# VHH binders against TLD domain-containing protein 2 (Tldc2), part 13

Target 1, 198 residues: TLD domain-containing protein 2 (Tldc2), of Mus musculus (Mouse) (a2acg1)
Amino acid sequence: MEDTLSGEEGEEEEEEEPAPAPAPQDPVEPQLTEASQVLGASEIKQLSLHLPPRVTGHPWSLVFCTSRDGFSLRRLYRQMEGHSGPVLLLLRDQDGQMFGAFSSSAIRLSKGFYGTGETFLFSFSPQLKVFKWTGHNSFFVKGDLDSLMMGSGSGQFGLWLDGDLYHGGSYPCATFNNEVLARREQFCIKELEAWVLS
Below, E stands for the ipSAE of ESMFold2; O stands for the ipSAE of OpenDDE; V2 stands for 0.75 times the mean of E and O plus 0.25 times the DockQ between their complexes.

## First folded at step 4 (VHH; from s30 with E100T Y106S; framework vhh_enristomig)

Design c01 (at its last look DockQ between E and O 0.69; V2 from the best seeds 0.00; counts 0 for: pae E 8.7 > 2)
Fold by OpenDDE, look of step 4:
Structure c01 (fold): chain B 198 residues (1-198), chain A 122 residues (1-122)
Amino acid sequence: as target 1 above (198 residues)
Amino acid sequence: EVQLLESGGGEVQPGGSLRLSCAASGFTFSSYDISWYRQAPGKQREWVSTIYSGGSTNYAESVKGRFTISRDNAKNTLYLQMSSLRAEDTAVYYCAREVTFDSSGSEYFDYWGQGTLVTVKP
């Protein structure tokens, strides 16, 4: 009685190699509704890498620019009405310095500071420097009829713009621990663009 | 009623000069920022210059050194002196009272004139 030991060949379950993690989708180059007069394609690409994931793939819509809409903060607020999405402010000063801010929400009149920790300041000098929220305070964005302020500490603002969008200032502030965004602490605005990312 | 009425447009040769006027009524002229805009055929309206209520002025880079904005508050009149005119300056020129907020601080508006045509051609 030959006991035929039927060797159960254990089917080695080929562990399906986990499908290669989808190649990091090449950061989708933002689509602008029109050409920027402040930033070039390379700067846009660089800056887009620092935007919150939630705005990735969203078009950039030009809501306000000084060359079209004039030098008026009040006009900026008006043009922002009806928008709720994040805003990218792009500035060029008299020295050709490019800098600006990302606001987590629309720019508006406010009694106090508003926004979230997604807000940041940036400068191209010539390399992109991004100044993110430090967590020290929540003085992100404040707007009144006479000025727009971003970041604050010790009575100074990371970015300040006057009511005419003609003059601005930039100082280190606790909100973003930023450097001066321009070559000078006080600057003249040559171009300002406000892009809504929604 | 707020009214803005442009005048002084016309045909001029390259290198020539022209003076535009904007007569304002229905509001305290001296209290407002007033601007010139222009719109060339087939192009978007573009900002040209602003004279602020405080008397300071600003100009688009394309017109800087050639155009001069001024105001006569006693006459409620805005002016744009244009010199060294170029073909690219051909446009309808508009004066505008800049946006203001109402007493509630929540509503804003601006006013525009009907425009005056400037044509720069040989």
Scores: ipSAE 0.028, ipTM 0.496, lowest interface PAE 2.9, mean pLDDT 90
Fold by ESMFold2, look of step 4:
Structure c01 (fold): chain B 198 residues (1-198), chain A 122 residues (1-122)
Amino acid sequence: as target 1 above (198 residues)
Amino acid sequence: EVQLLESGGGEVQPGGSLRLSCAASGFTFSSYDISWYRQAPGKQREWVSTIYSGGSTNYAESVKGRFTISRDNAKNTLYLQMSSLRAEDTAVYYCAREVTFDSSGSEYFDYWGQGTLVTVKP
């Protein structure tokens, strides 16, 4: 392993830990057009490290939230009109768990799955876990009138949202090899936010 | 033509009750999700409650336990029973038919009433 450090990291000399790993290049801290009701600044910074480089420097614009726009998937699709993505979905459930997805493209009605391998699922428990594309299938996002699905395989969805945007589910799926994102496989949403990063 | 007409607003003392109505016409009322929204002066419009076409209901956290949404399909009327009213409930209240998609999935309709004012006195 190449050692690129030149001594800017802090070290403690009492116990020898022989291999500090170099940090990735830090992203520009994201600029949100308003405060999130789901994630605080620390969580936003942590999540931003996993975003694809093409979103760097673009502000996050809130285009939908359930407290303002209502618990309706159909309203979410409406608010997505005119945007091509990419989109962050941030959820907080009634148990206080925070989780969601990054979609390479806007959330829209579709006949089948769409999106790219930039798409991922994530959860905080409280440590951030990011579930990236496994390469096993391309079942990234599917938007029906009364359900939104992200990640699939064997009839289970990584993230599933009902048309009321109140009920949802999460199961391990082949697309992301994710864990259940919430505390339980079925959850009730307290707040859902959709942010466009373009 | 879709029409939504709110009524029942007025002045009320803190802790009081009020029932709002929304008379609907021009569509099959029982087939649609219908919602209440509100907008206080200088604030963004806020979702209050939805009654879904299947009969289930949902509420904003700020009104849970105090407001009850209901519908009477025979009268094509949506209701919002408000109780334990607070100063922060002061707003213009709107009923809305939720966004409609045609058979191709294209959205063309977004129907709102003109609103009814609820004022909770200090």
Scores: ipSAE 0.011, ipTM 0.456, lowest interface PAE 8.7, mean pLDDT 84
ESMFold2 (binder alone), look of step 4: mean pLDDT 78; pTM 0.770

## First folded at step 5 (VHH; framework vhh_enristomig)

Design d01 (at its last look DockQ between E and O 0.59; V2 from the best seeds 0.00; counts 0 for: pae E 3.1 > 2)
Fold by ESMFold2, look of step 5:
Order: sequence, then C-alpha cells, then structure tokens
Structure d01 (fold): chain B 198 residues (1-198), chain A 119 residues (1-119)
Amino acid sequence: as target 1 above (198 residues)
Amino acid sequence: EVQLLESGGGEVQPGGSLRLSCAASGFTFDDYAISWYRQAPGKQREWVSTIYSGGSTNYAESVKGRFTISRDNAKNTLYLQMSSLRAEDTAVYYCATDEYSGDTFTDYWGQGTLVTVKP
C-alpha cells in the first residue's frame, strides 16, 4: 500500500515581515447567475460601466432566453411576471451583431409607453455604443401582445421585435438619437436574453 | 380543458429516426403556435422547435436540418420527425402551447415521451 499523505509543518513567519498588507480588491464585476449566450465577459464588463448606479452589486439573473424558453414574445411576457426590473435585453442577430437595451422597468404588456430616462439602447458594431435618453420625449418601452417597442419618434422605433421574437427592426428615433443597432434596419434574431438586475 | 398528449418515443440506434406526435384538445388548435421542448436527466429543459399558426417554423441550432416540425390542423396533432439521431438527443420530449386569455398568460404542457438514443 502507498501512502501519499504528507504532514503540513505549518507556516512560520520570518523574523521580520516587511509588508503582509492585503492586496487591493478588484473592482466589482457583474455577477451573472449563468453564462450569457450573447455577450462574453469583455462585452459584459464594457456594458456594465454604463448601467445606473442602483444596479451595482446586484447579480444578473436570467429570466428568459430563446434557446431555453423558445421564440415567443408572449412567453417572454409571462416569464417577466412578478419582476419589477430593471432589465437588460441582449440580442444576437443572424449576422452575428450584438445589441439590445437596458429598461428601467420590467418588460410587460402596456397600453402606452412607460419607463424612465435610465433606459438606453446599445450596440457592438464592433465598438460598444450606448444611446442614452435625449430628453426630447418619454417614449421608452411599449409592450403589445405581438410586438415590443423601445424608443420612438417620427413614426419609427429604436428597437422593435415581433411576436415570434424572430424578426426585428431598428431605426434612429427621437428618444435616444440612436444609430441603427444592427447591420441593417431589419434583422432576424438568433438569440434573445432577458436579465433582471435586482 | 386543454390536454396535450405526446407519443412515439422509444429506443433507437445512433443515426436512426423517430416520429413524435402530440394530440391536442380543448382549444382552437389552428390559432396557436405549438412547440417541442426536451429535457435530459439532470439538465435544464430546452426549446427544440416551434410551428406557428400561419405555418412558419423555427428550430434550435442543435437540431436544425435533422428535425422537422409539422402540424395537421384537421387532426389537432403536432409532429416532430427526428432523423440522424445522436446520443445527445436522449431526453423526455414535451409539447407545449401558450395562451393569453382573460387578461392572463397560461402555459399548457404534455406529460412527455422518452426518446433514448443508445451510445
């Protein structure tokens, strides 16, 4: 029989310790409850720098993703029930573009636009661009049964998603003065994730 | 009362084929998107495919080109034709639909049918 156990002799301090000072702690990184299929760690860190201070230190909890829950806006609304937000929507389209939105509030059915000026749109094309509230209107989020819209003005939406969560659109809008978030105004969704940050 | 009943599961060799069925009752089948999901032992349930009321379809990347979803609205039946099966396809397969009525969202799920692909 072999015995691989070795005794520990313990650690003795040298006669004089020059400086066993604690290392500085790293800056707080976002804590995700599971891996994102849309963004990698570098993109998550970049995006997190633009989030409002009130979400700092709270984990990101995945409440919906198309690979688990299916391509259905109605199921997205159902999975959002019981949450107040805030929410990150992360999208990857069939062209490989990554973009989405931060909503100050949960995604829900609504009769009109709701939300606050903390809401923003973003894209990685390839550098991160964040499109914050302009202050020109308050058309942040509107949830219809078969479409979801974020940002409006001049008859176009900053981000628009259909009820199948397969087709979407993005146009410049007065709410965010955004660029088109995808490569083209119309896109097909490959993956969508909704994260709550509370 | 909405009811969904899966059938057609069984054991198969790698590369084999199976056809799953889901018999539906208690709602206007033609008006609803209907989906297949699967769950392997000890794993999270995952979406497989959806067929929408207009007949369009969508598939998870892991099954695209191997699985075909279809529906027969006259028989209120959803199908999943599975081909080129792999060990990773071993799971309980469920059919499911979503309803929005009376100001509420409701999920309906079948009991599932087991598909085992021998290694």
Scores: ipSAE 0.432, ipTM 0.787, lowest interface PAE 3.1, mean pLDDT 86
Fold by OpenDDE, look of step 5:
Structure d01 (fold): chain B 198 residues (1-198), chain A 119 residues (1-119)
Amino acid sequence: as target 1 above (198 residues)
Amino acid sequence: EVQLLESGGGEVQPGGSLRLSCAASGFTFDDYAISWYRQAPGKQREWVSTIYSGGSTNYAESVKGRFTISRDNAKNTLYLQMSSLRAEDTAVYYCATDEYSGDTFTDYWGQGTLVTVKP
């Protein structure tokens, strides 16, 4: 009685090669409601790559700019009313330096700091440098009638703007571990734009 | 009620001068910054100048050295002295202020005064 060991050839389940990860969709260039007076197309494209995925493909809506709306932080707050979405602040100082901040939410008056770890500072000097949240503290954005502050540590702010939106300051801070965003620690603002990304 | 009333507009030749006034009422004038804006035909409104409560001033680059903003707090009046006027200065000029009260921001605007710079 020859026990014919029928060798069950185990069908090697061909592991379906995982479908190739969809080719990184070419970063969709942001649509601006109007032309920026601060950034050019190249800078916009570069900066857009650093924005949170949740705002990718969202239009940039100009809510405030100093050339149109004047040099007033109060006016900025007023025009931000009714918006809840993230904000891109773009600055050009009198030396022609371009820098700014991304806020995870609308700019508003606050008793304390608000925002999330999506908040960041940036500077074009001349290459784009992005300063992301370090996790050290949560001092993202604070606004009062006299000043707007972004990032804090040891009594210094990563970006500070006065109530007139005319003078500002930038210092290294623990929130973002940023460099000075302008050529100098203190600067005068030539143009400021606030874009809502929603 | 806050009221702003512009006056002093008119026709002027290039290189000429004009003085605008804005009479303010209904708020503590000296506590607020007050600004001039202008809107040319077919163009967007643009900021011209601001005088702050402390008396500091700021000007748009296009008018710097030619325009002078001032205020008389005793008269609750804002002024814009315009000199070396150009055709591109042709616009309706508005005065405006921003008030903050009771956690509410409100902007107030005048009706405007027309300035026409033509040969």
Scores: ipSAE 0.865, ipTM 0.940, lowest interface PAE 0.5, mean pLDDT 93
ESMFold2 (binder alone), look of step 5: mean pLDDT 79; pTM 0.801

Design d02 (at its last look DockQ between E and O 0.80; V2 from the best seeds 0.00; counts 0 for: pae E 2.8 > 2)
Fold by OpenDDE, look of step 5:
Structure d02 (fold): chain B 198 residues (1-198), chain A 120 residues (1-120)
Amino acid sequence: as target 1 above (198 residues)
Amino acid sequence: EVQLLESGGGEVQPGGSLRLSCAASGFTFDDYAISWYRQAPGKQREWVSTIYSGGSTNYAESVKGRFTISRDNAKNTLYLQMSSLRAEDTAVYYCATDEYDSSGEFTDYWGQGTLVTVKP
């Protein structure tokens, strides 16, 4: 009685090597319609990494800048008319500090705060600091004829600009848990740019 | 109807002075900021100066200390006193104002411009 030990050759399930993680797509350098007077190439590259995926690869179109269009919030609103896309506000104050905000939608007059959790504040000090939505409130962007406000809490704004786009303020706020974006809580604007990313 | 009419342009030597005027009509002049812009040949338009309703002023860095913006509300007239003029100040100068009406619309108003030429 020859016990034929049928050697069950265990089929070694070839563990399919997990497909190599798609090579991190080299961050597509943003295409600007014109050169920024606020940010350099390095700062643009750094900031672009923090933008929402939905605007990745979209060109940056300069819709407003104070050097061209003057120091007027009303002019900013007018030039934003016809745009619905997200906006990057870039500021340089008189001390040379660079900071700003990303708005999930166009800047406009509003009765209340608008926007989404994609909205954020940022500052170069000198390294880029990004202040994202905390989830505490939805006070993202509000605009009236006399001021533009971004982030709010306890009567303070993360970024505030006057109607002349000449004076501004920055305070910690619950919306973004931001630091003061400038060297001082109150600042004078040397240059402001508004870029639409659509 | 809002109208802006620039005058006072001309030829001037480097280091010279010139005074521009902008006559405004058709709106409450003293309630609005009014600005000077300029456009040099082959260049983009640039902001030069603004005088706000309260009389505060702002200037482009390129003209700061050389240009003075002022207004006469009784005459509905904007002025730009230019001194120490340079070749790079050669441009068509425009006055402009913005209006926000009760309908919620923004409108900009521009003059036809006045030419300033700074040459030896």
Scores: ipSAE 0.781, ipTM 0.905, lowest interface PAE 0.6, mean pLDDT 93
Fold by ESMFold2, look of step 5:
Structure d02 (fold): chain B 198 residues (1-198), chain A 120 residues (1-120)
Amino acid sequence: as target 1 above (198 residues)
Amino acid sequence: EVQLLESGGGEVQPGGSLRLSCAASGFTFDDYAISWYRQAPGKQREWVSTIYSGGSTNYAESVKGRFTISRDNAKNTLYLQMSSLRAEDTAVYYCATDEYDSSGEFTDYWGQGTLVTVKP
């Protein structure tokens, strides 16, 4: 918390500007326990600016990746057992697009939607876009045995992953008012990573 | 209760072929995805291929076009047909699955492995 109150070196020029937008706190550079195969250092830095303050200063620990653990949603759920902290899902599809989600809690099987308004979707195309909670509903994350869904509304999902963790989809949804995260509404995953941030 | 038994490993020349088998018992084989993994000395175990309950397949980039996964549900057997073998394919190969049981728990199962050696 205290880290977020400091930080000013100021190209804040005086004069004629209404009070300048508050300077962002200097980002705490994230420490990853190993290299990501999805995002490079520049993308990691950019994304870290949008993470909630409660994860600041905590390393990112790789819990699951498809190249090591296999293309299986059920295995992702298995690897998430024992974790309750926030999760960053990083995807690269077969077209080279990078996108994903921040979940306020671990990815798990659930009877209904769970999570909080800290949850967001993001894409790089190539500019980072972050799609935060709109407040229109609370359909953040739902884990079925053979599908994972994040964000919903009019019968479509902001991010949808099949049980094979190879096929997925993205549609605009009321939860995040997101754009399609990939190049097209349907995509095939090249690599998926799940990172725990606590 | 669940048993996975790999076989078919051995020595082969570069460019050669091998067929691995994994005999499965103790679960409803048809209902689960089942996968091949491999581990070379001093390396982390890595995913090779998966066949899903509906018959679709997926492969690691390093083996695409050279390896073919298949299953025979009548015999409860998983196969990996390996072609165009290279030195970097030398590893212990494992089959693996996980069970989602009636109590709502995931349990992972691994075979003991079968060694594939690609000799120059």
Scores: ipSAE 0.451, ipTM 0.791, lowest interface PAE 2.8, mean pLDDT 86
ESMFold2 (binder alone), look of step 5: mean pLDDT 78; pTM 0.778

Design d03 (from s20 with D30S A33E; at its last look DockQ between E and O 0.58; V2 from the best seeds 0.00; counts 0 for: unsure alone 61.9 < 65)
Fold by OpenDDE, look of step 5:
Structure d03 (fold): chain B 198 residues (1-198), chain A 123 residues (1-123)
Amino acid sequence: as target 1 above (198 residues)
Amino acid sequence: EVQLLESGGGEVQPGGSLRLSCAASGFTFSDYEISWYRQAPGKQREWVSTIYSGGSTNYAESVKGRFTISRDNAKNTLYLQMSSLRAEDTAVYYCATDEYTLSGSTEVFTDYWGQGTLVTVKP
């Protein structure tokens, strides 16, 4: 009785080499609804690399700018009505310094601070510096009729704008551990733009 | 109902002067900022000047030193004194205000615009 040991040749399942991860698509340059009066193409490209993945590839829609809409925080709030998406605030002061903020949601009146850890401040001095959330507090954005505030600590704000959107201030704050965004702590605004990224 | 009515537009030579008026009604005129805007043919509307409730003023760089915004609260009237007028000042000029109201627990902003007045600066 010859026990024919049928050698089960185990079919080595060729592990399909995982398809090469799609080459990192060159970061798609954001499409703007109109030209920025604050940032050039180079600055836009640099800043776009720091935006949250969820807004990558979203168009930038100009909702407010001081040259068109006037120097009014109230006008900014009104123009933000109907938008819920994240906002990029771009500023140029009278000294020609470019800086601003990314808000995780639309700019609005609020009784307290709102937003998420996606909020950040930035400055071109002349290289782009991005100041992300530190985790120390959640004082991201607050807006009233007299002022807009972003980042807070020790009674100072990372970015503060008055009700006329003409005067502003920037100080180091615990929220973002930022440097002064402008050349000076207090500045006058030449141009302000608010872009919705949705 | 809030109403804004512009007047004083017309034709003027370069270097000339013109005074625009905006008659306001239907709201507490003194409590609000009010602004002038303009729109030239084939161009976007642009901000010209604002006078705030406290009486402070701001101007677009293109009109600074040539235009003067003022208000008469007793007459509910906004003015724009224009001097040293240029061809590029040719536009329809609008007055506008943003009203803020509290409806229950909701804050509401409403913008109001006039019909505009045409200013033409030509030789």
Scores: ipSAE 0.910, ipTM 0.957, lowest interface PAE 0.5, mean pLDDT 94
Fold by ESMFold2, look of step 5:
Structure d03 (fold): chain B 198 residues (1-198), chain A 123 residues (1-123)
Amino acid sequence: as target 1 above (198 residues)
Amino acid sequence: EVQLLESGGGEVQPGGSLRLSCAASGFTFSDYEISWYRQAPGKQREWVSTIYSGGSTNYAESVKGRFTISRDNAKNTLYLQMSSLRAEDTAVYYCATDEYTLSGSTEVFTDYWGQGTLVTVKP
């Protein structure tokens, strides 16, 4: 057989598997009341295209950040008092990974799971992936004194944060059919921010 | 009834050391996480360090390796041992904690802060 392959060397277009993102809404540039230490302008713009329509046009107000307010879930709950949400949680871990969640309502102590199907998880690696509600259960957010959980279905959580807001975990879960949000299932937080979008 | 009282601030040369204390009363000291914060002139308050009820600690990146937080549960006292001090450590230092209260079905966190102690780093 010889070859006579034309010898064309080029990158093939076999990149696939991203679910098509929803069509972007007309650009409404998000207005942040101050700069984020977790996401830059490009990431903020990308993420904003996936937010529910009811949030469009509202500025993002920083309610909590670990560098100012401390690494404490209880202080996060404290700073959330008086807010109804919705809330955007932005995390950067010690490996530099950026990820988080959108909650349909404020982060609070709760006896059980609360929230609506507007809730989603997301990650940048470095491209944005958004993990929307699957419709298979309603286990969106649960707040304990010493842990915060988002997404469940098998005793594993899509996003889990310890009371110290330093240790956390991420597993695939039935609520969002998410991938692990960080580089690995257990992570340490470098910065966490909570923004209210109302 | 919660009271927090900082002490130990003062003037120190660059590279020097200083130990801050926070005397606590009005709550079961060992059950609560307690933190140090600081505020330099013209700057927003920033978190410095936390010691958790289980004894673990965490530090702001700017002080890691130079400051050590500790607590003495027998004396109801929080400490911050500061070493290798720099001009940018000049600030009023505060200790703070939160109280969780359940009144009926309403859940409330209440902030408690000390009055602060001034640390000034000069040659």
Scores: ipSAE 0.663, ipTM 0.864, lowest interface PAE 1.5, mean pLDDT 87
ESMFold2 (binder alone), look of step 5: mean pLDDT 77; pTM 0.770

Design d04 (from s04 with F106T; at its last look DockQ between E and O 0.02; V2 from the best seeds 0.00; counts 0 for: pae O 5.4 > 2, framework grips, placed apart)
Fold by ESMFold2, look of step 5:
Structure d04 (fold): chain B 198 residues (1-198), chain A 119 residues (1-119)
Amino acid sequence: as target 1 above (198 residues)
Amino acid sequence: EVQLLESGGGEVQPGGSLRLSCAASGFTFDDYAISWYRQAPGKQREWVSTIYSGGSTNYAESVKGRFTISRDNAKNTLYLQMSSLRAEDTAVYYCAADEYRGDTYTDYWGQGTLVTVKP
């Protein structure tokens, strides 16, 4: 007989026009007074998203770097004189790992631990991981003449730097519940930078 | 009074060698890390090398394998043996040391010695 079938598969998909999503706010990017030799623009932007709100809008000023100022913790303390912080320490080790710390205040000689819970450790391996305060203790930063320590809790330090500012170590610690920041627990620094964010 | 006095600079052809000396007086030489820095015309001073009190050494990437830092504690003298010199090594070279006594930081710098590597 004779009957014209309309295929159901002839139905065209309706092109859905989704409601426009709200545009992301244009973020305030950090302004650096000079280029970092440790982090590129992408890493700087990623890290900046984890900084406390009080540093937003302040430029990052390079106050120390090992290639200019030398591999000396004592010179780091010297260059920090006159600054109250906060500070970003950016490290690249001889294996090419990038890691470091944000300190709520300037890096200085101290008799004991100082700082606040704004302090954190971080690593890029290669994805950024940020290790913020756990609330279990207040062992943020301790500056001895021949060593700098950040984070503690069981005789181990989250980040430890020797007075030569070349050798260092990283262990998990109670303050930040961090992973080892470098590829290995002991590392040698290729470049260290200290930036003041105030 | 602490004094640091560099010597041994001069003009050298590319690929040549030179040894710089830094005579130190007025402090216990072997208790300090002592460093070489350099400053090329129109540039910031940059770190070159450090020898630490325990004898270990560290070098800027630009000079690794070409420069050797050493110290002779009996003579209170720091040395920088430079080899395979290049035009970009042209600079005034300074030796430097620093100390904290209590809460007071003091650094010491020599007057510098000029190294010129001809183009």
Scores: ipSAE 0.368, ipTM 0.757, lowest interface PAE 3.5, mean pLDDT 86
Fold by OpenDDE, look of step 5:
Structure d04 (fold): chain B 198 residues (1-198), chain A 119 residues (1-119)
Amino acid sequence: as target 1 above (198 residues)
Amino acid sequence: EVQLLESGGGEVQPGGSLRLSCAASGFTFDDYAISWYRQAPGKQREWVSTIYSGGSTNYAESVKGRFTISRDNAKNTLYLQMSSLRAEDTAVYYCAADEYRGDTYTDYWGQGTLVTVKP
């Protein structure tokens, strides 16, 4: 009685190769509520790649611009009321330089500096340079009636704007270890836009 | 109480020189960056120069090569040597010190000293 040991060939379950991770979805171009007078489509696309993931796909809503709303920091604060979301500040100076800042929260009056490490400065000269938080201090954003300040160290600000949004300054600061954002340390503002990303 | 007192301002001809002083009290400059600012008539206040705690210096482009910032820690005094003065250098000059404590920023300012550059 030849016990034919039928060797059950264990079907090697072909481990289905995990489906290739979906190709990184082409970064969705941000939708602007209106055309920027500061940045073109190329600059917007480039800048959008540096925004925090939490605002990816969010529309950009123009809350303030100097061409429409006038040159007034106080007016910017007032129009920012009711918004809590992050803000993109876009500037063009009289020399045609494009630069600005991303704020992790709405721009507001404050007694001290506020914000988070998501805050950054940027400049197009002509290539995009992004200056992220260094961790040295937490002097992200401060706003009073006479000035808006972003980044600080040694009595200098990474970006400073006056109450009339007409004059500004940019200096290297410990917060962002930034270069001067404009061609000069002091500049005149031709256009400023504040976009809320929520 | 922290106090900054500027001195040395006055009238000078174009091309002339002037030395400003800022005497500090209530704190020491040793660990602080200290700056000069100026405000011209009808203009906004602008940064002029900073001297850092380590002795390194920075200058606005408008004054670079003409102004020299220095400090005497033993005297707790800041200086600004101004040379080749121009009409556009006419301003009230202010001394400022900044203090950082954690995430808190405090700035201290003097009352300023007037510099007038005129023929």
Scores: ipSAE 0.020, ipTM 0.424, lowest interface PAE 5.4, mean pLDDT 89
ESMFold2 (binder alone), look of step 5: mean pLDDT 79; pTM 0.790

